# Designs tried in a protein design chat: VH-VL binders against f9vpa4r286to426. Part 4

Target 1, 141 residues: f9vpa4r286to426
Amino acid sequence: VIEEIKNAERVIVIGAGTSYHAGLYFSIELNRLGINSLPVIASEYYNVRSKKGDLVFAISQSGETIDVLQGIRMMRNSGAKIISLTNVIESAIARESDYKIYMRAGPEIGVAATKTFTTQLASILFILSVLKKENLKKMEK

## First folded at step 22 (VH-VL)

Design i2
Fold by OpenDDE, fold request of step 24:
Structure i2 (fold): chain C 141 residues (1-141), chain A 123 residues (1-123), chain B 110 residues (1-110)
Amino acid sequence: as target 1 above (141 residues)
Amino acid sequence: QLQLQESGPGLVKPSETLTLTCTVSGGSISSGSYYWVWIRQPPGKGLEWIGSIYYSGSTYYNPSLKSRVTVSVDTSKNQFSLKLNSVAATDTALYYCARGYQYDEYRPWFDYWGQGTLVTVSS
Amino acid sequence: QSALTQPASVSGSPGQSITISCTGTSSDVGGSNYVSWYQQHPGKAPELMIYEVSNRPSGVSDRFSGSKSGNTASLTISGLQAEDEADYYCSSYTSSSTWVFGGGTKLTVL
């Protein structure tokens, strides 16, 4: 996962609702690290033109969000690799991903998915911490 | 066409366990787009949500019934079940199974319902 | 867990428009747009008529519409017909992450 993010020409972070907001934070932090990243609202996936070399980071609690699923399918067909962060194990989005990350948040009920958002951020922060460490090692060489 | 059908004993004695099964046909319960719910309606009264289950086995219960309720799923049989322990007369109701919509979170509306099965708690 | 407040009964003549109210609190009806309405005929299971305040499932007549203002949601039935006679229940998501139903309204078509 880390190597894919580091080597990607561009990281497209896609999500809906609360997951989009988590993705927005992730995208901002990636850009701060010098990693080209684009946050995408899932409902607008068809406005994004992906290509080989792109990495799609899909965030979905259920792993069944229709716009996210359709988005990653379109982007995968263009040659992009897919990393997913989902709560439900072996969900549709997870099964169609090259790399699967599970946040293990348990069931979520509500419009604002607070529990899910917290676990998403935890996962994202962990990934970012590893990326930052790798960046520091590069600077020391 | 999706169909849900409740089955189980129509009579249960006080303090015993109520067990019901919902059989789903015309579609698989092993879909990430939906979750499965038990709802009951006492005679002449309103509706009450009991609990829900995802095909993965993840459950959510009404806090007022949580200590007595267990919902399970059998994907091989395309069924999910309800167990309610230590029943009392107040548990007498028409019990429905239904389908809920899953979209990043559990949506609080149900589009398909069974016809319901009456369970009477009596000695 | 208190039920949402609905009028016990409403009535109307064929062709008229009637409205059923569903009053909750800022913790349920007023707290989200997850309000749904169900129609239940005698001896039948409830049928979803409206979800997310104002959306109709496929197959539901456009005579049924929903709205919300503050802590009160409303179901409006236009062009009232005899077959509309039934019990109607509202439902809402709660801040406690549960589902709550209204007490139900009996609609009589005169």
Scores: ipSAE 0.041, ipTM 0.645, lowest interface PAE 4.0, mean pLDDT 91
Fold by OpenDDE, look of step 22:
Structure i2 (fold): chain C 141 residues (1-141), chain A 123 residues (1-123), chain B 110 residues (1-110)
Amino acid sequence: as target 1 above (141 residues)
Amino acid sequence: QLQLQESGPGLVKPSETLTLTCTVSGGSISSGSYYWVWIRQPPGKGLEWIGSIYYSGSTYYNPSLKSRVTVSVDTSKNQFSLKLNSVAATDTALYYCARGYQYDEYRPWFDYWGQGTLVTVSS
Amino acid sequence: QSALTQPASVSGSPGQSITISCTGTSSDVGGSNYVSWYQQHPGKAPELMIYEVSNRPSGVSDRFSGSKSGNTASLTISGLQAEDEADYYCSSYTSSSTWVFGGGTKLTVL
């Protein structure tokens, strides 16, 4: 996952609603690291033109978000690689991803996805921490 | 308090286009937390989902009506609309607009409804 | 799109418990936990009573409860009251990324 992010020409972070906001934060932090990243509202996936070399980072609690699923299918068909962050094992989005990350947040019962948002951020922060460490290693060489 | 109100002509001739507008008050339609829905109910019959729209313009339609249905949103007016082409007598129904949840995905339950507007298709 | 199957009518006496069934397929009711129930009084808009199989919105009486087994969801109304007389509709998400309603059930309180 980390190597894919590092080697990507562009990281497209896609999500809906609360997951989009998590993705927005992720995208901002990636760009701060010098990694070209584009946040995408899932419902606007059709406005994004992806290509080989792109990496799609899909965030969906249920792993069944319609627009996210349609988005990653479109982008995959263009040659993009797919990393998913979901809360449900073997969900549709997970099954159609090259790499699968599971949040382990347990079932989200509430209308507001507060629990899953927190776990999404935790996962994202962990990924970012690893990326930062890798960057530091490069600077030391 | 969120309120939805349907508006449009109560009578439409066969083969013409039915146009309805839902005005949302007490809340913004431009919220990423919700999506907006049209549902109809023929007199004495059950509920039928017509279509849904997100504030960004993303739409979903009932397959049985897809070829004739267009749902649109006007964020500046805090409204969303329904157009149904080539109407027939079978399109006579009470038409409702409603709100659904979109926190992570489109969730298929609707908490706020309009009062509904009756549209009769007759020559 | 085929409607979910509900009994046309159910009846009960005040204080009794009744159950309304909603039968679908593995592509809808059996395929997700996105089952909802609506109450509709004559001349009124539907009101959400249950969402996600068993959750109640704020303001809905705890006399209303929901469950699911296989391809069949159930709405149970305990302590039946005269005001419960209404039409009830179930709804579900489908594997085709659509929403479907049941045919409706008329509940009569005797």
Scores: ipSAE 0.082, ipTM 0.722, lowest interface PAE 3.2, mean pLDDT 91
Fold by ESMFold2, look of step 22:
Structure i2 (fold): chain C 141 residues (1-141), chain A 123 residues (1-123), chain B 110 residues (1-110)
Amino acid sequence: as target 1 above (141 residues)
Amino acid sequence: QLQLQESGPGLVKPSETLTLTCTVSGGSISSGSYYWVWIRQPPGKGLEWIGSIYYSGSTYYNPSLKSRVTVSVDTSKNQFSLKLNSVAATDTALYYCARGYQYDEYRPWFDYWGQGTLVTVSS
Amino acid sequence: QSALTQPASVSGSPGQSITISCTGTSSDVGGSNYVSWYQQHPGKAPELMIYEVSNRPSGVSDRFSGSKSGNTASLTISGLQAEDEADYYCSSYTSSSTWVFGGGTKLTVL
């Protein structure tokens, strides 16, 4: 998954509501790392034209968010590859993606707050940490 | 005001197929923000999840029933349906349809329920 | 075959506080923040009272509260009223993406 992100001409990050906000953060940090990225509100997917070389990063915990599903279908039909970040293995979004990342919450997360947004951010931060580590290795003597 | 109403036979013979339909009013089953669910309650016992269906056509079933169950959607009638094959006396229950929300947050609980329909399996 | 264990009945007098327990395993109640409680009056459909362990949907009285510790969730009803007399079911969404329910608790207001 890291290699696909690094080699993409553009990383389109699509999500609805709370997932859009997690995706916005991801897209901003990707741009700061020199990776061309565009955050997309899922309900506005029609306003984005994708092509071969694009990588779509789709965020949906249920894997059934209809605007995300419709967006990735359109973008895959235009030649983009799809990475999904979901929590349901056999969901429509996961089944229709080329690469699948599943959120892991662990059997017990302490004091109260295992909300969908927190889990999405944890997954995104992990991906960013790996990208940052690879960038630091590239800069070493 | 969203309302869910179950319909179907009240009596089914053993080994036959049970078919139930849930009619949704006051809202659209075509809305991608929601998922639709069948739940049953055997007499004097607790609730049991049967299966769920999403607008995408994705279905999820209770593993204990998976070999016998099919859930489907008819958007033109604003309905979703349950088929349970090869019924036995243990399938006698009050059958409910229900709704969940999953657009920007997955909510694995059911906020609207039908009144339920009793199905008795006997000869 | 209920996956979650609830007492068959509980009782209390008007104005008192009562608690209904719901015991499961690490794969459901213990490992999940998706514990819910439903109230069911006779002849009526279940109604959602508590979600995500301790949250109330809009329109549910703050007399209803939820908590959990380890593999046991609890529903507490304060200021008990005659209208609270009903069956109460707990539910959890498991780590295998399925729902489990308790066998139900009959609340009697004395």
Scores: ipSAE 0.432, ipTM 0.765, lowest interface PAE 3.1, mean pLDDT 86
Fold by ESMFold2, fold request of step 24:
Structure i2 (fold): chain C 141 residues (1-141), chain A 123 residues (1-123), chain B 110 residues (1-110)
Amino acid sequence: as target 1 above (141 residues)
Amino acid sequence: QLQLQESGPGLVKPSETLTLTCTVSGGSISSGSYYWVWIRQPPGKGLEWIGSIYYSGSTYYNPSLKSRVTVSVDTSKNQFSLKLNSVAATDTALYYCARGYQYDEYRPWFDYWGQGTLVTVSS
Amino acid sequence: QSALTQPASVSGSPGQSITISCTGTSSDVGGSNYVSWYQQHPGKAPELMIYEVSNRPSGVSDRFSGSKSGNTASLTISGLQAEDEADYYCSSYTSSSTWVFGGGTKLTVL
């Protein structure tokens, strides 16, 4: 999934409520790393024009947030690829995504957090740390 | 205030299909913020989750029952339903419907329950 | 999926504190903070008493408290009252996206 993020023309990060705020942080840090990113409030998904080459990073703990689901459907119909960050295996959002990241699964990610926002943030920070490490190796060459 | 009420037959013959309906009042079954579940309790035994349904149409089932169970919604009647095929004596239980929240965070616990309806499997 | 283990019964005198245990595995109680406790009086529906290990819903007495250590969650009731006599169930949301319940504990107030 790291390679898809690095090669995307733009990373659109979509979420509702606290997931939007985690996504906003992710987008800011992606832009600092030179990766073009746009944070989107899920209920306003229809204001965003996506295209082939866009990558959508969808954040939904349940994987059933309807505004997120409708947003990724629209953006996929416009040619975007979808990465989901969820906490429920085989949820609607996960099933309809091209790549699936589970907050309770995957290498080096713990799921011991008490609050859902801290779990989302921890997952995002792990992704960012891997991207930063790859970026450092690129600079050293 | 929100109320959940189970309804259906109290007696079902072995090998037949059990159908139960939960009627929601004081709230909407078609809200994207909530998910709806069926839970049962055999007499003198503990609770068992049967299955869940979300506004997206997603359904999740207890693996021990998955081959026999279907959960569905009827938004026009503000109801959701349980269908359990090929019932046996071990399916005799109090059947509850319940609600959980999931829109901007996932709350995998049930904040509202119906009073339950007893279903006996006997012939 | 694993059943959660609770004692079949526990008893205490009015004013005493009692604790009900709930033991699972690393795939449920030990794997997340999605642990809940329900109280059920005879002939009534279960009522949520504790969610996310230790949080109380609005309207639930602070005599009820919850905790977790490793694969074991605990419900503690302090200042035991006659109305606390009921069945108590723990519940966990598993890493397989399912719910499991304990077998229930009958609390008797002597």
Scores: ipSAE 0.314, ipTM 0.749, lowest interface PAE 4.1, mean pLDDT 86
Fold by ESMFold2, fold request of step 24:
Structure i2 (fold): chain C 141 residues (1-141), chain A 123 residues (1-123), chain B 110 residues (1-110)
Amino acid sequence: as target 1 above (141 residues)
Amino acid sequence: QLQLQESGPGLVKPSETLTLTCTVSGGSISSGSYYWVWIRQPPGKGLEWIGSIYYSGSTYYNPSLKSRVTVSVDTSKNQFSLKLNSVAATDTALYYCARGYQYDEYRPWFDYWGQGTLVTVSS
Amino acid sequence: QSALTQPASVSGSPGQSITISCTGTSSDVGGSNYVSWYQQHPGKAPELMIYEVSNRPSGVSDRFSGSKSGNTASLTISGLQAEDEADYYCSSYTSSSTWVFGGGTKLTVL
């Protein structure tokens, strides 16, 4: 999954509501790392033109957010590859993605409000940390 | 104002198929923000989740019942249905339909329930 | 057998506080904050009283409160009133993406 993000011509990050805000953060940090990224509000997916070389990063805890599902269907049909970040195995969004990341739900996490928001951010931060380490190693050379 | 009402036979013979419907009033079953579930309670027992259906068409089933259950939606009637094959006495229960929310976040709790309908499996 | 353990019944006098327990495992009640409580009057639909351990939906009195410690969730009703007489069910969404429920608790207002 890291290699797909690094090699994408751009990373389209799609989500609804709180997942959009997590995706916005991810997209901002990707751009800071030199990875071209576009955050998309799921209900506005039809305003986005995708093509081969695009990578779509779809965020949906349930894996059933209809606007996200419709968005990834359209973008995949235009040649984009799909990575999903979901918490439900075999959800519609997960089943229709090329790569699947499942949010971890361990027994010792989420001591306060809903785990959904924290788990999304943790997953995104982990991906970013790996990308930052690889970027730092390249600059050393 | 949203209301869910279960309907179907009160009596079903062993080995036959139980079919129940849930009629949704004061709301639309074709909303992409909600998912719909069936839950039952055998006499003197706890509640048991049977299955769920989402706007995408995705269905999820309790593993203990998965081989015998089907949940479906009829948008034109604003209804969703439960089909349980090959019933036995152990399927005698009060059957409920319910609604959950999922759009921008997943809310795995049910904000509206039906009153339940008793189904007895007997010869 | 229900997956979550509730007392079969509890009782209290008007004005008192009562607590209903709901005990599960680390895979459900202990593993997440997806714990809910439902109230059902005879012949009526169940009604969501508490979600995510301690949150009240709009219209639910602040006499109802929820908490969790380890594998046990609790529903507390303060200032008990005759209208609180009902069945109460707890529920949890598990790490296996399933729902588990308690067997229900009949609250009697003496």
Scores: ipSAE 0.380, ipTM 0.734, lowest interface PAE 3.2, mean pLDDT 85

Design i2
Fold by OpenDDE, fold request of step 24:
Structure i2 (fold): chain C 141 residues (1-141), chain A 123 residues (1-123), chain B 110 residues (1-110)
Amino acid sequence: as target 1 above (141 residues)
Amino acid sequence: QLQLQESGPGLVKPSETLTLTCTVSGGSISSGSYYWVWIRQPPGKGLEWIGSIYYSGSTYYNPSLKSRVTVSVDTSKNQFSLKLNSVAATDTALYYCARGYQYDEYRPWFDYWGQGTLVTVSS
Amino acid sequence: QSALTQPASVSGSPGQSITISCTGTSSDVGGSNYVSWYQQHPGKAPELMIYEVSNRPSGVSDRFSGSKSGNTASLTISGLQAEDEADYYCSSYTSSSTWVFGGGTKLTVL
């Protein structure tokens, strides 16, 4: 996962609702690390023109968000690789991903999806911490 | 308006495979706002969830039946199906197909039901 | 998976209020607000009466209400009528991303 993110020409982070906001944060932080990243609202996936060399990072609690699923299918057809972050194991989005990351947070509780957002951020922050560590190693060489 | 109709054999022999089809009319099975479910009810008994399927093919199964159950969807025919292998007398039940609501995630309530089809397992 | 626990039967007179309980665990009823209730008359398919603990679908009488506390959900029927005589089932989402039903309750209107 980390190597894919590092080697990608562009990281497209796609999600809906709360997941999009988590993705937006992730995308901003990736750009701060010098990794070209584009946040995408899932419902507008058709406005994105992906190509070989792109990496799609799909965020969906259920793993069944239809717009996210359609988005990654379209982008995959253009040659992009897919990494997913989902809560439900073997969900549609997970099964159609090259790399699968599971939140393992159990069922969502609450109307505002606070559990979902928190667990998504935790996963994203972990990934970012690893990426930052890798960048530091490069600077030392 | 939306209608669901179960179809299949009413009699199946032990150890054979039960196959049922639910035909959806008055609406598209390919809608992203819904998922589709099989539920059964033995005579005089309660309801038991069997499995769920999204139009994309994503499935969920009752753990007690998972090894014997396959749910599939045919969007071109606006149908979804149930296969239950190695049936026994305990599989005798009224089988319902139903529609669930998909909004950001699966919502565990079913607003439309078929009339049900009785399947009897007997030699 | 095991069914949610409901009383086998409840009864009431016309005009009275009755309550049906549905007890689960922290992995189902207590783990989410995805509790629903169904009414089933003899020879008929179940009908959705309550979803998300306390919401009524269009067309369902306001005599039906739902609540939840801890691992127990409740269906209350006020102003009991003869047509309310039926079987009632609760259901819930589970931590394993599956669905579970209660054992059912037979409501008799005296």
Scores: ipSAE 0.071, ipTM 0.700, lowest interface PAE 2.5, mean pLDDT 91

